# VHH binders against Flagellar brake protein YcgR (ycgR), part 11

Target 1, 263 residues: Flagellar brake protein YcgR (ycgR), of Thauera aminoaromatica (c4kar8)
Amino acid sequence: MAELSTPSPASPAPLDGGRGDELEKFTLRGARQILQLLQDLITHRGLITAHTGGGHSFMTAVLKVDEERGRVVLDPSPDPQANRRALAAPRLTCVTQLDGIRIQFPLVGLGEGQDKGRPALFAPLPAEMLRLQRREFYRLQVPLAHELSCLLKAEDLARKPVEVSARVIDIGAGGVAVVVPTGAAEFVIGGTLPACRLALPDGEPIELDLEVRNLNRQTQRNGTEQLRVGLRFAALPRAADTRIQRYIFKTERALNAKARGGL

## First folded at step 1 (VHH)

Design na16 (from na1 with K98R D99E W100L E101T S104Y L106S Y107W F108E; framework vhh_7n9e_1)
Fold by ESMFold2-Fast, scan of step 1:
Structure na16 (fold): chain B 263 residues (1-263), chain A 121 residues (1-121)
Amino acid sequence: as target 1 above (263 residues)
Amino acid sequence: DVQLVESGGGLVQAGGSLRLSCAASGFTFSSYAMYWGRQAPGKGREWVSGISSGGGSTAYASSVKGRFTISRDNAKNTLYLQMNNLKPEDTALYYCARELTYDYGSWEDYWGQGTQVTVSS
């Protein structure tokens, strides 16, 4: 039931380890590999969602890896209560991505202190890290400025056809993830959406069939709801595949250029 | 507290029928897609069927399509699976699940304890 219970690879939610002996092949346990991956997160300024249990999480980042003391140094939350929950938690589950590749790792024994006079959180180096290093799991996070959308052909509660313009939040070789308002249309995992239209910046919208692969509802603290839908490309024509690949590579190149020159 | 309680399993001969029920409580049932999954001894877990929040869309695994029918009664907070033309290979623990949600920065993943279905040849 991985399609039912496992979040998409680009999702900030933890993958279910209790169902996940199949994820063992993606688990890194070598000290050098772990250190290199953490350093890559620093170099690429990767944001991390740290889950503290009890429905709580906060945004952090790896500030540095202290090999001499065997620890990672993390950016504290601006919310003091989030920091207190983190320090009280028996473990943090950290979820992030690097170049569209999902990374997840536990931290145990979180403490607080200072790094060069600034508040910091620290924990021993993780003994293992999950890295889904497969072509099928690569997802380009779509820049908000691109305003990429997909017109979905779906059904409402009365099984009447409805068209929903959905914002594309990520895209890969096998599909897209989109956001729709809760209640805009009815979706179910395994359902098919024929003749949808993917709008790329260059040229006419691409007509394609989509299959619903995951479905996740998110509630923000301000009470707003969004539905995140993972969609697989079904029987993608070669011309459409070429256009999607060009968009991905072109955007990735632009993002790499910004990362190299950026503060 | 979210609860999902399955019932209706039992022993049946090949070619027979069973109707499974899942009683849901602790959440607004009509707001969530619902699913049936199963796990046979010696096999991995597999997805069986799903139904959208209002019942407008359904989906089925290829192994059960045409034999099983998923439905729901939102007034009674109950999910159903009508199983026809049962085969020995359908022998499994059947469980219902609520759609995965991400509420206030945390994932909510709810499953029932399951109901056993045994199909004899």
Scores: ipSAE 0.029, ipTM 0.595, lowest interface PAE 7.2, mean pLDDT 80
Fold by OpenDDE, second read of step 2:
Structure na16 (fold): chain B 263 residues (1-263), chain A 121 residues (1-121)
Amino acid sequence: as target 1 above (263 residues)
Amino acid sequence: DVQLVESGGGLVQAGGSLRLSCAASGFTFSSYAMYWGRQAPGKGREWVSGISSGGGSTAYASSVKGRFTISRDNAKNTLYLQMNNLKPEDTALYYCARELTYDYGSWEDYWGQGTQVTVSS
């Protein structure tokens, strides 16, 4: 009985030279977004592989985010040699996964110390974090003629409630992508937008809660900057789900018929 | 092949200044964060400073903060370290490094050979 060696998950293909532009859409640079993601890692007790260079790594976790001091606290390795390597490294490359999404971020300027009497590693907050989100659900590109919109209940930079009407650019069973003017609101990845309203062509708007999953700044051809926001349906009533599925199905059929020359 | 070549080191008196350079080749310099480290005699490697790929973000070790300035010229593929108010404790081999990257199935880092900085009392 030959034990079928389960093929080791294919190492992600080396990101070729065009890497920068493609990864930019997955890179978070907003301070609030970074803080939220780090907090999410804490909440979920996410194990982090910390790479120190030379092919060396150790397992760690974010223990605390110190916003006042602008630093992150990491669990040190039980191996003193790993800690020495980490402290000597010009950069620590942290890799983890949260909800199936690969997260990568650099830490520089590591120091050792104590947190509440326990040994800890300290670093300044990362300037950027990479989130490689895989789409779990098929997303229909919304025809411009359908003019789908979503009223977002968000906050501005001052944390004042604001309502933003956003154009829906794609929709799937799991969520929507919308476009908003830059500066219209402050979005935090992992944050919930309660009581939003999704407008479909077939009836009254659907009230739903949305979770911010992705943020991408896009420059239009005319030079105008827009923010693309990927939103997950956090709480979707069954009736709403049925309507969304029906819309997707009908629209796909229509698009396919048109592509075949039937319309 | 990735190459990093440091220059600008030398002998300087306490309170003096030096400017180090690191010439980079063999990769798209503007796409990578760069770092300075140092190794003093009988001591381990020590992180000194880092700069983002675009130069918009910088970081410094507490020991050099306010005295050292990291910069880069992406058009020249060159990293710089301006060192002011040098102290005897700054005596070390200074080397530049490219950020750690995942390439061809492994994590790789690149370091230069270093340039010696000696600060006399």
Scores: ipSAE 0.051, ipTM 0.555, lowest interface PAE 3.2, mean pLDDT 84

Design na17 (framework vhh_7n9e_1)
Fold by OpenDDE, second read of step 2:
Structure na17 (fold): chain B 263 residues (1-263), chain A 120 residues (1-120)
Amino acid sequence: as target 1 above (263 residues)
Amino acid sequence: DVQLVESGGGLVQAGGSLRLSCAASGFTFSSYAMYWGRQAPGKGREWVSGISSGGGSTAYASSVKGRFTISRDNAKNTLYLQMNNLKPEDTALYYCAKYGEPDLWTYDYWGQGTQVTVSS
């Protein structure tokens, strides 16, 4: 009986090749911490995007934590096909947000069953949960009306320099996320884009160096594919930092005021 | 099923060179950025290099910049890492990695790795 050595869940190497150590600081591995965070997700009815691989995901929620059995109970998808994919997947990657903090955790060993007579998905408790608490990871969703843009200096397939005007969709103290047309330029995580220009509403564009931290292909509602690029401020002048912070604070206040019915 | 199979590792003397290969299957190779990582004994995994889907953009860790060159042949579904001027500190298990799904902050697939040992 060959003991199938359960492949040690290869800790997903952080995308940030240089900052693996930084992500570790935000990784919870303590049983108590994990349980608490899961309970918090339950309490707040946090919606979770569960990725099954192959570009597929479904929305779920943690319904219950069974400490005695060491398992988490998830809400199944209303789509039977999504549930089948989930059950067939060697690993689910769950992504959610609580109080503006991104939470990510893996689930392995998913099973189907019933909880109190209702269909449910079951998985062992995650061994680790990533919780990004730093303000630097907070991202303000940029109102469409602000029309923030970033001129990216990148390279095409032939390594020819190209300039791409990208819409900024979110901004934080540490960087921006932008959308570009697919094929507009070639990007790689860890790559540097020098001498880019970030356009804010309050003045002249800010020249800065950007580092590619994330790449996501997105299909728009109209069927057009776009590339979402997460960019870190690699070198930000102090004056620029101040302007960015001011913009974020001003915008947040305005959004909050609007949400409260004041505007 | 996605598969990544690394090869080309071995024992080399300091100052020597190696070329690693990663054969990819089970996905549209040309549609994904690919990466090399490594894990030295007693250390965690570290990022080494990345290349865009079309090969037009490359990135390197500071520790290997100027010494290593990443490339790819999309027609062959193969990723390469040319390692020159190898140092003892480059001794590690080298992994090929595929970037994850949208909104994921992790790589979704890694190979089994190929051992590189650099002797002083």
Scores: ipSAE 0.056, ipTM 0.557, lowest interface PAE 3.4, mean pLDDT 84
Fold by ESMFold2-Fast, scan of step 1:
Structure na17 (fold): chain B 263 residues (1-263), chain A 120 residues (1-120)
Amino acid sequence: as target 1 above (263 residues)
Amino acid sequence: DVQLVESGGGLVQAGGSLRLSCAASGFTFSSYAMYWGRQAPGKGREWVSGISSGGGSTAYASSVKGRFTISRDNAKNTLYLQMNNLKPEDTALYYCAKYGEPDLWTYDYWGQGTQVTVSS
């Protein structure tokens, strides 16, 4: 395919989740709660990033919940290879947000077929869903109208320094997720990108060091591919942290006001 | 603790074959999906092929589909990659990997790799 794919880093993963007990209080296990949350995702047309492992993901959405058959219907990827990876995976890890709250759930036993004559992916209803209300897991989906960007200092395929303007798609207390044009730069998970510049509205760009935490080749709903890069704030001055938190709070309030206004 | 040890790499002529093995320990191998990745000189790491925990489902990168076959032996805690019709473009360090947990901050675990060099 002549396409580049970037898998996750060489790093030990715990056999049991050391944070399992911490997350239990945010875990929904009631069938009615799970059904209601899935319906809320449909109502709000929530975009879901489905992680298939190996650093690969695709954009999907819940199209419907089939309570009688005990399954969810998902929008398949326009990339057949992404669908093949999903079907081969023991689980999809689905990550989305509702009203700024991170929602995460596993889907196991994924199959393919048709819904009303159109291709669809099917999975049994999840037995659990995480609704993470902790500040550290909060991610603001950046409104497209804000045109938030981060100028990354990275290396190209020839290991020469290159500056890449990346669109910021989400932001939280601990970092940002950006999308990078295909072939613009090479990233190594665990590597540090020094002196990057985060452009927020109303002020000078914030200069900061970013650590690459994850890489995902993501197929968008329109069929285009992009590299999604998760970046952690490696060192953040108090003034920069305050400004980032102010942006998050202000934007959240504006989005809530818009929703209440019926826009 | 998770440990993955790859073997079977080497120098081979274009059109030849190699079989890679990965010995897994430190986790319940039969409960986890596994994959092979590779890293060519001067390039980032690339996903090559994945297999479900029970071996019933597999997937392949387009560049290797039809030429490579992934398989596993859960009784022996071993993952395999059969590579046929090798091309110079397949030259890379090949890694065995265990998929990470479903948190954004939990990473896949990769072995140290085994070098595959394909001459023309």
Scores: ipSAE 0.000, ipTM 0.139, lowest interface PAE 14.2, mean pLDDT 78

Design na18 (framework vhh_7n9e_1)
Fold by ESMFold2-Fast, scan of step 1:
Structure na18 (fold): chain B 263 residues (1-263), chain A 124 residues (1-124)
Amino acid sequence: as target 1 above (263 residues)
Amino acid sequence: DVQLVESGGGLVQAGGSLRLSCAASGFTFSSYAMYWGRQAPGKGREWVSGISSGGGSTAYASSVKGRFTISRDNAKNTLYLQMNNLKPEDTALYYCAASYDTFYEPSLADYDYWGQGTQVTVSS
C-alpha cells in the first residue's frame, strides 16, 4: 500500500522576493496601458526575445493584438525545435526594448494555429507588463556596423584561463550583453570576470571587471547555438564611465537623427 | 519528467559540517548551470551558490564564502554542497535549482527547475 501525499509542483520563481517589490512601481496592470504598449511594439516592429526556460530563447514579434478574443498573436520561430519548446513551456518571458526602454512581460497558455493562412503562436493578453524607465536600465542596442567587442577573460571547464572575443549586442550605464559561441567558456550567475577589455570606437580598449548577471542559450535561424551573457560593470572607474556614456549618447543621437531622415 | 531531489540535511551543532546532495533527472544535467538556494522561516529566498554546466566557474554569497563548497558530478547527475563551520543563521530549507536568468538586468536568476528542499537546522 502507498500513502497519498500531495507534493506541490516545482515551478520557476524569483529567488529574491524583495526584488519584485522594487519593480512593482514599473509594472503596468491597466488593460488600456497593456493594449497600447503591445500596439506600440507592433508599430515599431519591435523584436522580442522569448525565453522558454532552461536557458532557451527565440526571436519573435507581436503580429497582432486580438482584443475581441483577448490574445496576442506572435511570429513563430523558423526553428521547429524552438516552437516545440515554447509550446511545452508553462510560461514565456518576453523581453524587448522600445526607444531604449526595457519591456518585459509573461505569456502563459501558448498555443499554435493560423492567422490569415500563416502559421502563428497565440497566448492570452498578459495581465502585467514591466516597463523600466530608469536610466540605469536603459540599454542601447549596438548597431551591427559598429562591430563592438569585449575581450572576456574567463575560465574553461578545467579552470584554465581563456580569452573570448564576444560581440556586444547592447550596452547601458550598468553593463553590457554579449554573445559567445556555446562552449567557448564557462559562465555562472554571480561569477566575476576580471580585467576584461571593452573595445569602443575612438580609443584604447577599456579594462574593466565584469560580473555575470544573466545567461541565455539562443538558437539562431541557421541552427547555430549562441550563449547570451549579461554582464554588470563592477566598480567602473570614472574615466571609463565617461567614455561609455559618451558612446551611448553619441550613438543614440545618431540613430535618432537617422530615424528622422537626417544624417 | 524533470526531478530534483535534495538530501543530506539534518540537525547539527554550530561549527559542524553537512554535505547536501541533489539528484537530477529528466533533463540533460551537464547542459545546465546548477544552484543552491535557501529560505529561513519568515524570510525571503536567498541564493547561496552556483556552478557552471561544466564546473569551471563557481560563485558564492558573501555570507557563505570560504565555508561552503559547491561541486558537481556530471556522470552521476548529482550536485553537492559541502557546508563547513555552520552557524545558527544557516538554519533554512535548502533547495537545488537549474536556472538561466530571464532578465538582462542585474538581478538574481529565476530558477527553471526547483527541488522540494532539505531542512538544515544548526543549534547553538
Scores: ipSAE 0.011, ipTM 0.445, lowest interface PAE 9.5, mean pLDDT 79
Fold by OpenDDE, second read of step 2:
Structure na18 (fold): chain B 263 residues (1-263), chain A 124 residues (1-124)
Amino acid sequence: as target 1 above (263 residues)
Amino acid sequence: DVQLVESGGGLVQAGGSLRLSCAASGFTFSSYAMYWGRQAPGKGREWVSGISSGGGSTAYASSVKGRFTISRDNAKNTLYLQMNNLKPEDTALYYCAASYDTFYEPSLADYDYWGQGTQVTVSS
């Protein structure tokens, strides 16, 4: 009776081998660095998209770092099904942004329990965290109070022209990220959206061409699905560039002042 | 368990053609954008091509544009890369990758899953 050695489930290839030299530069492995970054996420109440696999994700946050027990405490989903998926997943991929820097880290060994009498998810501290600090990709998180919007000239699934008013969630020198309702339009990666209008607080909307660079599906805590669209400025007039830069600078300054206890 | 298994690689002469396949399992294939990347000897990983979850959108690196065609069959959970007019500089380990999110020119960090790769060698 030859014991058919069940092929050991291919361990997700350790992020180790194929990480081009470039990714390694952005990977934190130091315990202190990891703890600090997690603490920063707590401090900033950073929302985290937790991917459970199979095209499923939920919104969470780091609630606490337990250094003594070597674990991180996460906010559970209000959706019990999402939590079940999370607990069943061999790996949780957490994605977030802090100060315009994309942060990604894996969690393994997820469990459920209670923290101070509240339901919580627990995981061992991540062994590594990816912090993509590319200057080229720095984007200012737009304060909700600013209510920046972008009128997108897109096409629907039938290729009929549609205009979609999208909220701007981040802005940089090279582009914007916007959120749209799922199904509002069909976006083609690498495609150009001509004659869009970016509304800044300081004057008339800026007309510009946008290139679709990425599409992110996000499920909100309330279960509503949204599409985050990353857009590059395809053609930006100099005057528009100046206005955008001024807005970014002014907003950053204000945010930093507030963070320092300034008004 | 999630698996991406590449096949179709091999030795080919310059000007020749190959068709790579990537068989996916363990996840909802139709919900993921799929990508091809490659790693040449002594070089870093580079993005080659991408296709949206529904197949309606495709993108190519400038180095392969007009020569390579990415496609997918969601019913078969399979990604394809038709490579025509192959050049010695196309010699690399070709890997497929999946992302729930769709990216143009994604970084390795953007992938949720990736395969082990299949070797393509183009001889002069």
Scores: ipSAE 0.034, ipTM 0.353, lowest interface PAE 5.3, mean pLDDT 85

Design na2 (framework vhh_7n9e_1)
Fold by ESMFold2-Fast, scan of step 1:
Structure na2 (fold): chain B 263 residues (1-263), chain A 122 residues (1-122)
Amino acid sequence: as target 1 above (263 residues)
Amino acid sequence: DVQLVESGGGLVQAGGSLRLSCAASGFTFSSYAMYWGRQAPGKGREWVSGISSGGGSTAYASSVKGRFTISRDNAKNTLYLQMNNLKPEDTALYYCARGDYEFWSDTPYDYWGQGTQVTVSS
């Protein structure tokens, strides 16, 4: 039984954002649990997308947890504008993954300074963290070496059909997240992209209808901007579902084997 | 800095029409997808419609599809919602919004206007 409110098929996220009670089951509030999860993010060098509001985000990472001062230390963006947006924001929404499990947490009261002579952003420890432990939220982070792509059929700024090869950054049972250079095509939440082609290793590309579920402008660590597009599988034939699940399973197995071999 | 100001609401009889406007300032309007949401008395906000940055793509909630039309004028930094064949259940405060959300995020991190009231009599 899902204890989270999923948006209706024609609606993106709940607009009110006041559904904290529906996420209570997945919310960590123990100080030890929060500290441990943040340390796990440091250990795994987890990249964090920090949403600063207004459809803007930047890539960061937890550099350190300062338990004595009750603070997290974050890697600032090389883009000064992204840092200014972050400092001006009333709240950062941080989103990351650990072992395919989606993690979200707020940071309030962001400041800037230096940590041991290096530029850093500081924020009080979050009072809560979401750890979404359900199959529909499981996402495999696609290894860069796989060069997984999805050919999107969209429209450009002049409303002309355009095909965009987008890099797949994560994949799950219900959809994919892709990255597209800003300006390459137009997207809107709730829009449908028909007859897109997902290229998986081993076999022909899979033809899929995709629905746009989220849009985020991201400032990368090198200061360049890209658009992250979250896409839901609108209708997935059994054969396609089997191939996607096989890819996820095989990749997880290979990643786990490499991690154990490193011991 | 960022401001969204809605107008055009009012009292209308069932079957009537209204056109809402949202004047945007403090950001590069032509770079953002824009949205309309609404909140009925005693209920949470619900998504109504969205339009891409250049106006090439639109999307609508099932309850309003075929009756409402979203549009924008990037030269005037203005978003519009043409509402036709209004029903009593369309009675709500209508909000203009900028930005985007994750699938399961309950955290608001985007800009909303104050809203404009639409009341549809039976």
Scores: ipSAE 0.192, ipTM 0.666, lowest interface PAE 4.1, mean pLDDT 80
Fold by OpenDDE, second read of step 2:
Formats: C-alpha cells, structure tokens, sequence
Structure na2 (fold): chain B 263 residues (1-263), chain A 122 residues (1-122)
C-alpha cells in the first residue's frame, strides 16, 4: 500500500536559506535579467503560487511590469482572505515555472490598488529571482518532431475503462505532461492510472503507473480546448528510468547544438 | 465570477457523519475536476478528495480513505462530501475548490470557497 503521501505543499525554502552557495549559480540579480524573466512570465501567462506563510498560498500571475515605477503588478486572489493575508505578510514567496524550469522569487512590500480599473496587487520588483535549472526540476520540452506519446488507461464519464493516446509535451525524471482532447477521459488529481505505456523513440513502450498531479485546460489559438495532464511516475522500473534519462540527455544535447547553429 | 459556497458543516460526535455541499456558479461546472480541502487550526491546507469533471474518477487522501466519499451532481452544479466515521482529527474548515492546476504549482486548484466549519468532538 504505497502511502500516497499527498505532497504537503512544502513551503518553498526561503531563497536566503542555508545552501546559499549552491543556489548562487541559479540566482538572477541583474535588473535586466529580472525584468526579462518577469516579462517572459507575462508572455507565457505563467501561473504563480504565492506563499504568504503559515501554510497559506494563493494562485496569481504577473499582469504587468512597471519599469518606470519599479514595480510588478499581480493578479489578486478571488479569495479576499487570501489577499488580506498577502498584504499582511512580510514577504511573499512566489513559485512558478517557465519552460520546465522552476522559478522562485520573493516579493516584499505588497500593496493593493487598481490597474486599469481592476483590483490588483503591487510590489516592488524582486531583487533576485531563482531559476532552478537542476536535473530534478528540469522538464524537457519534447520536440514536436519526436511525437512522444503515452497510452493512458483511464475511465470515461461512465467509469468505463478507456485507453487514450496522449501526446507528451514535456518529460522529466519524475513524470510527463500530456495533452488529451477534452472529454477523452476522466481525470482527477491524486488518481492513479495503472499500466500506462510511454512510447520513446528508442524502443518498445515503457509500461508504468502514473499518478495525476495536475490538470490544466488550455484553449488553443484555433479555439479548440485541450486538457493538459501532469503525470508523475508512480512506479518506474530502473531500466525505464535509465531510458528516460538517456532520452532527455540526448534530446537536450541535440537542441542545444541546434541552438548554437549546429545541424 | 466564479463562486463556490460550502455548506453542511457543524458539530458532530466522534463516529458520527456529515454531508457537505458546495454550490458552484460562474463557470461550466461539468467541465472541471473539483476538490475538497481542509484546514485544521494551526495547520496548513491539505487536500482531502478529488473528483473528475464527470465523476468517473475519484481520489482520496490516505487519512480519509474508506471514510469519506466525494460525489457531484453536474445538473445542480453541486459537489458533495459524505463524511462517515468522523474523528476529532477531522476537525477543520472544509473548502471546495475548482481544479485548474499548473504543473509546478503547489495547489491543485485555482478557485476555492470560504469553507464550512466541521468540528468533531471526542
């Protein structure tokens, strides 16, 4: 009976915590870099978990960067109590991701106001942003040309078993994100999908158990709605882990080579 | 605007039962997975249960598995949590939440209600 330890939302370790030296290489302090990263978050509509302390958090997004005033504009919580906590907090710890890289940054001096007639939260620009490009946090964006897929064993609305072929959009050591057509199957966070099959380019599909960790509805530019499903490897054989790691490494190298002007 | 309104909480003796309801509005309820969470005094928020958009899949925290049952009525835009064999440690503010989770986010939902208080006496 694998204790599905629902990961207690571990409060992200403060950026200033004890392993300062190890994190330094991942810490951005340049004003231009910080601004660019924040702008990238806006462009990609990155959802941010803002931690207010005491085990409390709310979902937000960067709406705007005001360079002239040196401040960031955040989307307020739909929960007034969360906003009150945020305003009362000496510091927000913001956690998000961009292109599979975990981003963490503090905001201090939070205030409320209006942006273009809408309620908003304001904070001075962060002095530093942590961009964790560690292997454990890294998720490879799968090139479309690779056509990775995962056969999901799920249930439909009637709880009838269904198999759904899902495109893999990113992959890491701990799991995959896939996209499925809306209504293809029923998913719930914390649910287990047993005996799924991950197809890699290098051989036979890998059979594995998957745990649903997140669900996100995405509307494509053409108006088609898709469901992004984040899946954790619940039980991954060692051989499978090795294959996955090899694929990630090989693909990353190829992408980097291409980015450098290589064939 | 998205709204979630919880009800059904109250005081109950250990071993007793409660049924919570969450009325949803402002969005297509049937298109979203829904969840129950709770927050005990002095503790952080914890996930309790989840149900898929159509109700075909359910999940439970280990602490409530076998005791709690999540269900939904999409025609009524209502989420339910049947809580049986309640224990003092189940005392908490229970809230419902809409599932829309970014992969590296710490919370599995984007909207949540104000909650309903459940108190289990020894």
Amino acid sequence: as target 1 above (263 residues)
Amino acid sequence: DVQLVESGGGLVQAGGSLRLSCAASGFTFSSYAMYWGRQAPGKGREWVSGISSGGGSTAYASSVKGRFTISRDNAKNTLYLQMNNLKPEDTALYYCARGDYEFWSDTPYDYWGQGTQVTVSS
Scores: ipSAE 0.026, ipTM 0.455, lowest interface PAE 4.4, mean pLDDT 83

